# VHH binders against Protein KTI12 homolog (KTI12): the designs that were tried, part 4

Target 1, 302 residues: Protein KTI12 homolog (KTI12), of Arabidopsis thaliana (Mouse-ear cress) (q9lmh0)
Amino acid sequence: MALVVICGQPCSGKSIAAVTLAETLKESETKQSVRIIDEASFHLDRNQNYANMPAEKNLRGKLRSDVDRSVSTGEIVIVDSLNSIKGYRYELWCIARAAGIRYCVVYCDVDEAHCRQWNKERSDRGEDGYDDGIFEDLVRRFEKPERRNRWDSPLFELYPSREVIDKSSPVILEAVTYLTKTVDSKTQDVRILQPSIATQAARFSEANSLYELDRATQEIINAIVEQQSLGAAISRVTLGNELPPIEICRPIGLPELRRLRRTFVKLMGQSSLSGPPLPTDADSAKRRFVDYLNREFGGNNA

## First folded at step 7 (VHH; framework vhh_8fcz_2)

Design s38 (from d9 with S103T)
Fold by ESMFold2-Fast, scan of step 7:
Structure s38 (fold): chain B 302 residues (1-302), chain A 122 residues (1-122)
Amino acid sequence: as target 1 above (302 residues)
Amino acid sequence: QVQLVESGGGLVQPGGSLRLSCAASGFTFSDYAMYWVRQPPGKGLEWVSGISSSGSYTTYADSVEGRFTIIRDNDKKMVYLQMTSLKTEDTAVYYCAKDSEYTDSWYDFDHEGQGTQVTVSS
């Protein structure tokens, strides 16, 4: 089982890479079962998907949800989208880590001029192209994968503007070899997650209290994921010496933790001032979130 | 396909009580927080109440705290809003809302129901 993230600029040949990789895997000696998750699966106009930031977040959320559901199927899952934001690639990597499966990034490295030309050609033929404004905004915000980052490695680079991408492409064959190799104890990386720099980097703050709440709860999620990645069966997550431990009866995936965190922040942000006041500091926010998680995992015995 | 069906609205006198019900289907009900939101005539949507996936945590708008109670039954896939001491200002269409799947939006709701009308009038 594995998760493959296809990444690249708009109109950089990503879908050709995804299909080629999938077909090569299906025809391999191991006869791998492969599933492609893409934007077409949601039957939405691409310009609607990228019209504004809320629409993009919604699209990424839908793709992430489908990936999370699919990684337990025993198939190789290929997610074919821009995957342009490093924080989002980090989240996909966390899903793979929580599921205990292989992960890699396939990057279609095409310069902006070729991407603009191919986008124009698609639009001229009446095929699905990006509106110029949307295209230029996506190009500007693209965060190139970096091999030194765990969530961008291993990195397989394709150059669709310089080469034909087909089943005999050396990089495709290298990716297939990686994805189909037997897991040997020889390749051991200590499975400790690095601090979540990528997810901390792009924050808007409307109010200091909500920013602190968001930041503090994200740190708790990161700690849970990190500790679970070290052990196969953990019943207790120990945080700093001033926080109560989190009792868990089963492995908890990052998508579930993200949903619990979002729900907690939402419930607290909308609560009455006659209820508990918003935490004034990070430690208080962390304690309340830990208490919330323990109640949710322990069940409601009211 | 996600479906939410609200019921229990009607005409009631000030100081009266009503219980709204929401029947959910098409998703794993026990995994999601549920909310009640309302839209008074000629006004925008107003958040009323929320309940965590387990039911262990509830929250209320200042205007309804102490008067409304949100409860859920995960086995029956139901969420309820028990309303007491109703005021004319509580007149609105009430909607059941599901928490959004894997989104970072603090205020977005996924799959709102059709709504049920509550009218508080003498």
Scores: ipSAE 0.085, ipTM 0.601, lowest interface PAE 5.5, mean pLDDT 76

Design s39 (from d9 with S103Y)
Fold by ESMFold2-Fast, scan of step 7:
Structure s39 (fold): chain B 302 residues (1-302), chain A 122 residues (1-122)
Amino acid sequence: as target 1 above (302 residues)
Amino acid sequence: QVQLVESGGGLVQPGGSLRLSCAASGFTFSDYAMYWVRQPPGKGLEWVSGISSSGSYTTYADSVEGRFTIIRDNDKKMVYLQMTSLKTEDTAVYYCAKDSEYYDSWYDFDHEGQGTQVTVSS
C-alpha cells in the first residue's frame, strides 16, 4: 500500500526509526501489514557490503529488486538502509509511482560527530559497526534529502541525537497518519488521471550511473564558471585533451548553467537510448554534456 | 499560472500519421525542456520523447525511435510530436509535460497537460 524510504548517515538511528514506525503502523486502528527490507535480510556482513563500489552496487540492486517485488503485495514496505544517493531514492520513488502507492522518506538527521561516536560504541559492544575507512567514505558521499525534490517528499525528519524516538514521537505519528489515511476511489482516480507529475521512464538508470553523471556534469559547470571568473572575455572553454572545447559568445550565469545541467540529466535518464547507452564513466558523461552545451549555446564544435 | 493544452489526436489507421500540438503559457517557454508522455488503456504512464530548451537536443523511447519526431517553436510557444508509421501499440492518451523549475531536481515532470487521445485501429 505504501513505500517508506528510511534515510540517514551510517549509525544515525535508522533501524530504531524503522522498527518504531513499523510497530506503530501494526498497532494502528487500521492494523496495517508491514514489511521491513534491510541489509540484514540478505545475511550480508556490513563492511563487506560497502568494501568497494561493485559490492555497494550489488547491495543496492538486491534491495531495489526486493522492493520492486514487494510493492505488489498490499503491504506497507519500509526500506531500511543508507539510501544515501539521490539517484537511488529517485529509482525507489519511480517504483512506488509505477505501483500507484503512497511514498515518503523518513530522514534520521544526526551530525557526523554523534554518528562516529555511536559507530564506535557499537564496535565496543561487539555489535556490527563500520570500519573507520568505510564509515568516513560513506559520510563523505551522503546526499542529504531535500523536501523540494519529489522523490524526497513528503519528508519526515527525525533527530535521534536530540530526542528519544518512540511510538509517541510526533513525527512518527505524523508519518503514520499520512500512511494510513483513507482516500475514496474518486479522489484516487483524479490524482492518478491528472497528476502534475509524470513519473514513468522508458528505462531506469543505475544509481552509480546517475551519481557519475551528476558529478561529471558538475565538474564541467565548475570549469566554465572558473574560466569565466578570470575576468577576460572568454569565447572558448578548454577541458583537456579528450574533450571538445565549449564555444561561448556571452557570459553565462550559474543559474542558466544549473538549468542546462538538470535538463541534460533528465533527458538522459528518461530516454531509452538507441545510440550509446547511458554514460557509466566520467569521460563519456562529460563528452555528451559538452556536446549538449555546444548545441544549446549555438556553438559550432564540428 | 502554467497551462499546457494538447491537441491533434484522433482515430488513424495502422501505418498512418498524426501531428500532436501542445500550446504552452504561464512560464518562460524557452527556458524549459518539454516532454511527451503517454498512457495506454489499462497501463501506467510511459515516457515517449523529450526536447531541450533550444530544440537542439532530442531523445526518444526505443519503441518510437525513427517513427516519431519532437520539435518546438519557441517564438510560438509550441511543442509538436510528428508521428509516422503508427502501430496499434501507440494507442494512448498523450500528455505534454514541462521540466521542473528546481535547479537540483532529478527526473520530475511539472504541469502535465489535459491530454489528447490517439487511437490506432482499422
Scores: ipSAE 0.012, ipTM 0.495, lowest interface PAE 8.1, mean pLDDT 76

Design s40 (from d9 with D104E)
Fold by ESMFold2-Fast, scan of step 7:
Structure s40 (fold): chain B 302 residues (1-302), chain A 122 residues (1-122)
Amino acid sequence: as target 1 above (302 residues)
Amino acid sequence: QVQLVESGGGLVQPGGSLRLSCAASGFTFSDYAMYWVRQPPGKGLEWVSGISSSGSYTTYADSVEGRFTIIRDNDKKMVYLQMTSLKTEDTAVYYCAKDSEYSESWYDFDHEGQGTQVTVSS
């Protein structure tokens, strides 16, 4: 039992890598049962899945939930998607750690020019390709896996633009060897991996609430930065008559504001998994974030 | 090197109370939110509670709301979980966790400790 995360730029040959790995595993001496979890399983158009941040987060949530359910089946689970955000790969790694199973990343390393060409060729054939705007946005936001990160290791790198990926590919065979090795009483000196933890994924997505929370908190940060940039030292940031002011005792740098926002969004997101629901409108989200900031800065929000 | 050391677990009867402690080192404690998560026997990790870096904002899972209280002491680099009205369903290994700088994920936090076992049984 193991979890394999396929990673790469849009149109980098990920599905070929996933299928090749799965078939090689099924033909191994241990005759491994393998399950591929991919976007096609949800019957959504590729461009609909990546049209905006809420849709993309919803897709990741669905894939993550399916992975979490599948890791208890005794199969090797391959998640075939962009898996481009390192925080999301960290979530998947945490699922594997919590389940006590092996984990690895298979990275299809293809330069942007080849990915653009292959996307265009797919579209020209009438196959499911990415719209140009969506493709370029995904390329810009891609976070390359790094072997030094525990959630990106072991890392098996494939180069579909330089070589044909098939069952005889050395890297595929290395991954198969890793995934099928047996540990028994004769095996000693196994390196102890450092612990990590994660919460379980929510069973039902609240993409609209998460979108409002994300957008509203960013608008508040932007307002603080803009008002501080006006030059004069300020002790109070006003957000209009609808919201209480933010009281500050010192200039607040952008890195600190980003950390406070990230923490607030995570606290709210974690509550939605097994706690009270998230705010459903922008005004409620803004009020809760302003209250949070005033408490963190020591201001009175009455 | 981030280190989190949990303590305070034990065997209690239903309706009892326990106070868990977490000693943190290796990072600027006052800059990070802290969490308590638990793993019941044969189940996955479950988020229990969170506290902001200043201690001014707290969140709780519905299953523990009104029964558990999360507190932090930034001077001592400690986070605590005061548990009251314990139920058999609260039986789990409890872990202290630090918020992560890297992730956009709601589930991303760091933990380096062994946890502390809480058993609620008659």
Scores: ipSAE 0.057, ipTM 0.576, lowest interface PAE 6.1, mean pLDDT 76

Design s41 (from d9 with D104Y)
Fold by ESMFold2-Fast, scan of step 7:
Structure s41 (fold): chain B 302 residues (1-302), chain A 122 residues (1-122)
Amino acid sequence: as target 1 above (302 residues)
Amino acid sequence: QVQLVESGGGLVQPGGSLRLSCAASGFTFSDYAMYWVRQPPGKGLEWVSGISSSGSYTTYADSVEGRFTIIRDNDKKMVYLQMTSLKTEDTAVYYCAKDSEYSYSWYDFDHEGQGTQVTVSS
């Protein structure tokens, strides 16, 4: 069993990659059973799925739910969607870890210009393409997978604009080899802490909660960096009237801010059920992160 | 080289208390969050508690909330788990774990310790 997450910009050749991978796995020596979970299975128009935040969150929830049900079937499950938000990929990775199965990401790396052209060509042929406004919004919000992140690894990168993706593609064959390794290799590669690892807090987090945490915390980091660049010796970062200011006693570098953000997301994911619920909106996420930063920057004097 | 050394485990009666200690070396201790995780006999690994790099933010699993307290001393490079009102279900090997530089998931620990046994029985 395994979970494969296909990732890429709108109209980056993801479905071709998913189908090619599935067919190659079915034809392998081990003859794997494969299930593809995609947006088309819900019988909704592409533009309806991404028209607004509630519709998009609903789509992610449906995909996540179907993945969670499917990972117990003994099949290799391929999730073919944008999977563009790192918090959502993180949640899918948590499902795989809880189930004790292999996980990987297949990334279709295509530049925005080619994606725009392919989207236009689909629309011109009367096929499902994205409306321009929706397309540009999705491109703006895309969060590229990074191999250093556990939920983006192993990362198999395809370049549909530079090469034909088929059953002989080297990267497809590498992914197949990874997914069909013997039990000893699986144990070594997966590095599962324990089969019955307790993942309840992370597993049962809503996809929208992690998305809000990711987006909100990045906006705060961006504000700190920007305001520090404007003043030589800033002791306070102001974030508007609805948020408390961030008090700093020294310049804070980007590497330190990134580490604080990663730690915050992990600690929030492990919050007790008896504590306040995980934030479901940007403002509550920002306020909690600002409180966290103020404590971290001033807490060393106890 | 990163090292974590747990201590303080032992046999205790239900309702009793224990304080676990973890001594850290080989990294900038004040830069990293620390976690306590446990493995009961015949069961998988269970997350117990976490503490931010400054010690100002803490989190607890539902099963231990209100009974356990995690604290750290950055000057001494120590993290502690104060356990009260211990239950038989708390019987486990307890591990100290360092936060990962690369992962947003608590399952990807860097340099977990060798563990200390806690047994709660009459």
Scores: ipSAE 0.237, ipTM 0.725, lowest interface PAE 3.6, mean pLDDT 77

Design s42 (from d9 with D104F)
Fold by ESMFold2-Fast, scan of step 7:
Structure s42 (fold): chain B 302 residues (1-302), chain A 122 residues (1-122)
Amino acid sequence: as target 1 above (302 residues)
Amino acid sequence: QVQLVESGGGLVQPGGSLRLSCAASGFTFSDYAMYWVRQPPGKGLEWVSGISSSGSYTTYADSVEGRFTIIRDNDKKMVYLQMTSLKTEDTAVYYCAKDSEYSFSWYDFDHEGQGTQVTVSS
């Protein structure tokens, strides 16, 4: 079981990559069941989907909802869309992690000039192409995936402008091998390849800090929920000797805790580089989140 | 229904100041973080600033840090963006946005207003 995120510029050959990967997986030794989630199911043309922020948000919300529902079915799910925004790929990665399934990104790396040409050719044929303004806006907002980021790894890079993408493509075969590899169920310990010495410098990146924020904040939420389950009338949640307690004036539900966590991660991730640095370790991340919760609970409960 | 109404935009010379306002209605304002985002002519949406539900935590894009200040008044259900030392590159339609209940995406908001035009010229 796995979630595969196809990523790339508008008109970069993403749908060909998605179909080729799906067909290769279905024909593999393990005969994998595969589901492709794409924009075509919504019956709006591309220009309507990307005309404005509400339309794009609605499209991403529908795609995310379909993914969240589909990851419980036991099949390999391929999301075929732009998936151009780093934060959105991060969200899809969180869904895969919560479901305990494999995750990877397939990136169709095509330069802007070829994408523009292919977009014009689609429009000339009367097919679903992008209006120039929408196309240029999407190109400008594209956030290239990077393999050092957990939500962009493993990263399988395809070059549709340089090569034919088919079932014999080496990168497609590598992705299939990754997605179908056998895990010893008794071990239950899947070793992720460690970065080489050359890439270990990426440890101090903001991407690593964002991962620590995600993990640490979820641990805090879990601790709050657990301690509240022990008694409904608690006024303070203790999180160990190194963290300040969380002062609670009322029982806090899981939906509210999840919303506060999401907001905290967003605000921290959008902090200025000239502001306080992002935490790079779990304890630092936990302390900042606990401080955030105490400020939010104190202000809202007064 | 959720409504966000922006105001305060206009034409200003480089180095000038403007204060944008956003009036919110149709939801429990004090429960949600609020954001300002902008769209320059012919470009995509850019994050500008965010403020937590209580107002105790604020964030800014590097391009506006030290020049812009986000403020909220939960009693009046208002969020403001005080802009100083304006530059020609600050020219954009500015949108007030309500935090999403379901997404970790840096660009996903539940609601945004109709926007207010800021032009920095001459």
Scores: ipSAE 0.182, ipTM 0.676, lowest interface PAE 4.3, mean pLDDT 77

Design s43 (from d9 with D104L)
Fold by ESMFold2-Fast, scan of step 7:
Structure s43 (fold): chain B 302 residues (1-302), chain A 122 residues (1-122)
Amino acid sequence: as target 1 above (302 residues)
Amino acid sequence: QVQLVESGGGLVQPGGSLRLSCAASGFTFSDYAMYWVRQPPGKGLEWVSGISSSGSYTTYADSVEGRFTIIRDNDKKMVYLQMTSLKTEDTAVYYCAKDSEYSLSWYDFDHEGQGTQVTVSS
């Protein structure tokens, strides 16, 4: 059992790598069962999937859900997509960690010029390619995997522009060896601390509440950012008559607001086990978040 | 880079008290929430407590509320867990954890420490 994340820029040979790896695993001595999860399985045009941020978020959500459902004690799961965002690779790594299975990243490292050429060639053949605008946006936002990050390790690097990727490729064989190794007490396999049954049950029951918290808190930070952008008073952000204002002593950047929001959502998740239930109402969620922000900004400066 | 070092565990009689400490380094401590989680023998991870970056907001698991107190000292880059009225079911390895920048899931922690053993027995 394992989760393999294929990563690379658009038109970098990812699907060839995924298929080659899967076939090599099926032919191995262990005769591994392998499942490939890819964008084509959802029957959506690639340009529709990447037309805007909500579409990309929906695509990543569908792939993540399919991975979570497919993670079992019988199969190696390969996720064949861009997997270009560090945060998204981290989420996939968390799924593997929670399932107690092996994890690795296979990175197709191809320079932008070759990727553009291969995209153009696909379009010229009448095959599915990316529209130029979408392609350039994806290239610009690509976050290269780094071996130092635990959610990018072990990292198997392929160079499709420099060599043919097939079943005899040394890196493919290294990945197969890693994925088919028996657990040995002498090796440093990832040691995963399993969540308790109670916390696992709470997590599933809280999926929709966490979505509502995510949405409601995002609306609050959007309002803060907008008001600061319009030259609003730095010491006070007004959110309407239904919500208390946010008292701030300095301009607050988007990265800090995003960090505070993530922390709030996680602390609210814990709170559902030790006190008031999670808000399912958007207005209640917004009020709690505003109270949280006022405590964080004013607690040490009162 | 990020390092968390727990200490203060030990053997204690039921009804006793212990104070756990967590020394943090390698990140801007005052920018991140901190958590205590535990793993009882033969069981999975259990959420114990959390504290916001400023220290103004705290949360506790139902099983420890009223008995445990989480505190932080941003100047010293320390998190503490004051445990009172300890029960045999509090026996576990206790871990200090830093809030993650990547996930909204309350299961996910960044850079857990090595842990400190707490044993409650007569």
Scores: ipSAE 0.015, ipTM 0.536, lowest interface PAE 7.5, mean pLDDT 76

Design s44 (from d9 with D104N)
Fold by ESMFold2-Fast, scan of step 7:
Structure s44 (fold): chain B 302 residues (1-302), chain A 122 residues (1-122)
Amino acid sequence: as target 1 above (302 residues)
Amino acid sequence: QVQLVESGGGLVQPGGSLRLSCAASGFTFSDYAMYWVRQPPGKGLEWVSGISSSGSYTTYADSVEGRFTIIRDNDKKMVYLQMTSLKTEDTAVYYCAKDSEYSNSWYDFDHEGQGTQVTVSS
């Protein structure tokens, strides 16, 4: 058994690579059982899946959950999606390591211009393509696999814009050879470990608690932006009678506020169990976020 | 693009101290939170500590709170982990990680460095 992560830009030929690899594995001398986990499994189109950050995280959570359940089945599992974020590939690698199974990445390396052309051609044919805004955002945020990273290795690079990808493709055959190696000798390289931090964090994200916390803290960001826009020299943001004010020593832009909010949510989830209790409601979350912002804006650094 | 280089690991006796360093380049260091994570022999990755972009907010795993201190120097583009009262259970490869620009999940790192080995034994 193994976990294969297909990676690449939007419209880079990933699904063709996944299907070709799966068929070649099924027809190999060892007759491997193969399961493809993809976005179509959730009956949502690609533009719905990538419309906004919550939808995208929800998709990744669902794919990760399916992978986690599937790695115990004795099948080769292929995850066919963008898999564009280094941290997410790292999380999938941790699942493979914990399960004691073989792991690899198959990367469809296609330049932006060809991906844009193929996206347009799909749209022109009335097939599923990405909306231009979504496509450009995904291209901008893509984090290319690097062989030096253990979660990107072994790395099998395909070039769909330079060659036809089929069952006779040398790289496909290389991947098949790797995946069908004698289990005993290669299982030595993959150790069954205690549940990883990545596994714990993925469960937190899959519970949608991350988005509930984001919703609560977004109201605070909105209040800061609104009051800062109305006053040329605002030094204090008042959020109502039950929350402390936010002290501002300099103008703070929306991108910085969004980054602070994301970091707060992440750090909140990883706070010490012997520290203050986790917030149980929106008001408690907002109060902690206000404290966090006051510290970041210059309490100890001013 | 993003580069993180860990150093400072080594062999130390129980009760000893070590300071780990992480040199960052390829991004605006002062804009991102930084983390230390570790992998003990035969175990999965364990989150150890985190520090906000300004350095004003820190978090620690229960197993290291009171013994470890995470520090950053934004001018030098460095993050440090000061370890005291080391135990045999602290033996692990320690990794430096940068916060993801687009993700709220702590597992979404832009880059994890090559790591530095810490061995606590008598």
Scores: ipSAE 0.144, ipTM 0.650, lowest interface PAE 4.7, mean pLDDT 76

Design s45 (from d9 with S105T)
Fold by ESMFold2-Fast, scan of step 7:
Structure s45 (fold): chain B 302 residues (1-302), chain A 122 residues (1-122)
Amino acid sequence: as target 1 above (302 residues)
Amino acid sequence: QVQLVESGGGLVQPGGSLRLSCAASGFTFSDYAMYWVRQPPGKGLEWVSGISSSGSYTTYADSVEGRFTIIRDNDKKMVYLQMTSLKTEDTAVYYCAKDSEYSDTWYDFDHEGQGTQVTVSS
């Protein structure tokens, strides 16, 4: 199971990329089941879908709901739409993470001039093109995926204006390899280290402490997100009388908070073999995590 | 594609010092924690040290605490392991490892390099 987000400018070859990827996955050694979620399933004209902001939000909501429903089916799900808004790609990434499935973005990188020409050619043939006003508005609002953002990674870049996209395309084959391989020295998502005897023994004795760390730290990031959503100042988050405040000097998004939490849990697991023992209760776990966050937000230690 | 290239290994006498380097490419280096792990002759992999994405939080195995220092340079996309007061028991192949995106398990890394040999003997 995996979620693939196709992204690109209007008329940038996204549907060709989606179909090519799906067919290559179906023909792979593992014979993957693939489902494409696209705008055509809603039987609405492109111009109706993007006529105004409420219509556009409604379309994104329908696509998101279909994705959320589909990620439990055991299929690879491909979302074929503009997926042009960073916040929306972030929401799709959160669905994949909550489902515990693999995620990637396939970006059709085509310059505006080619997209404009291909849109004109579709309209001239009587096919589903965008009205000029809608096209130019979508181009202006497009938020290019960036590999540094967790919700835009891994990022597979296709160039439909520079090359033919087919089942032999190197980037398509790279994406297929990523989506179908679970263990490989260079391309795997995770690698389980073979621990020494001492490390194995310590791991068994620490199972409950790692569970408490995981649960307590999740509560902390939920509290941070909640306070930020209520319009609290981003510079200081107060977590009650028993915990020191978290000092945030810049906007911190949920993806960064989740990454910091995950890394903290992993680092604490390793340090318990040699440093102070893991916390055995929620309050101690929360205090250590707050200290960790303040160090990550508040200083140059290198 | 993610690549990690270790260097700096060699032969040193007990009590000596050595600095290992790891050059990273193919990912946003400043977003991920980095680790050093080692494999002594005839033994399994053992964890040595870890450093958070910003460099502000570090961890060390009991056997190396106070002797080793992990450092990172996000601008250069480099991780270093400064080793001092080396012991014969530190003899191993040392690997640089990238934090996993998909597992919270402290055993899990999504990429590691080819390794660099450190031999401590008189």
Scores: ipSAE 0.000, ipTM 0.367, lowest interface PAE 11.3, mean pLDDT 75

Design s46 (from d9 with S105A)
Fold by ESMFold2-Fast, scan of step 7:
Structure s46 (fold): chain B 302 residues (1-302), chain A 122 residues (1-122)
Amino acid sequence: as target 1 above (302 residues)
Amino acid sequence: QVQLVESGGGLVQPGGSLRLSCAASGFTFSDYAMYWVRQPPGKGLEWVSGISSSGSYTTYADSVEGRFTIIRDNDKKMVYLQMTSLKTEDTAVYYCAKDSEYSDAWYDFDHEGQGTQVTVSS
């Protein structure tokens, strides 16, 4: 079982990639059962779906709900949509982790000029294209997947403007191999909590808060790394006038900083509804994380 | 290799108390957060409590807040779960778990022990 997230600019060849991957998986040695979840399955007008933020959130909610239901069926689930927002990809990744299934992102990397041309060609043929205003807004807001992010990895990159995407495409075959093979023995086993219905519902509504917390804490880590790179023997990291400084008793390596960040996000995310609410803005998230780091680093002085 | 060995489970009456212990080996204990997770009969895994690597931060599931206390002793490489005011719904196999090296997800951890049975009855 697996969850595949197809990602890319509007009119970047995502549906061709999704169909090609599905057919290759069905014809593989293991004869996988595959389900594609897309916007067309909901009988919704494409331009209406992206006309405003509430409509987009509603669409993402419907896709997310269908994904959550589908990952229990024993099929490989392919989500064919823009999947352009990092926070939303994070939500989909959380569904895969909660279900204990394999996850990957397939990114159709096509430059804006080709996407605009293909959108115009679709409209000229009388097919469903994006209205110009909606298209330009979506292009502007697209958040490119990055391999370093857990929710964007493994990342399989396709270039539909440079090559024909078909069943013999090397990247498609790599994705099929990943989705059908035994897990790499180098990876530690990870236990997945089985959420109750109530905790599942609450977690979905909190995904943006967790994403904001994750993003803000990464900015703090980047600042610490940058300032330590300027001088090995620093005792204080200054984060600007709006944030308290971080007191350091020793040089802190990147692996340790990453572990501290992951642990902070995890501990905050496990807070109950009766506890303090998750931060909804970058400044609050950064202040809580700086406090956390100062307490963790301060204990080392004892 | 990483090993986590739980102990302290048993049969206890409602309203009673138990202390679970977890002995860790095979990794730098003071570098990792630790968790207690449980699996009730016929149900999936449920997160119970977490403690940061230094012990400065602790978290608890709503169902156990105010009744359970997570403690760690980095010198002894031990993590404990002090359980008070036990309810029949606390009946489960309890697992000690180590924070993941690889996953950012709030419910992921990379090693767990074999578990210790807690039965709250009669």
Scores: ipSAE 0.143, ipTM 0.616, lowest interface PAE 4.5, mean pLDDT 77

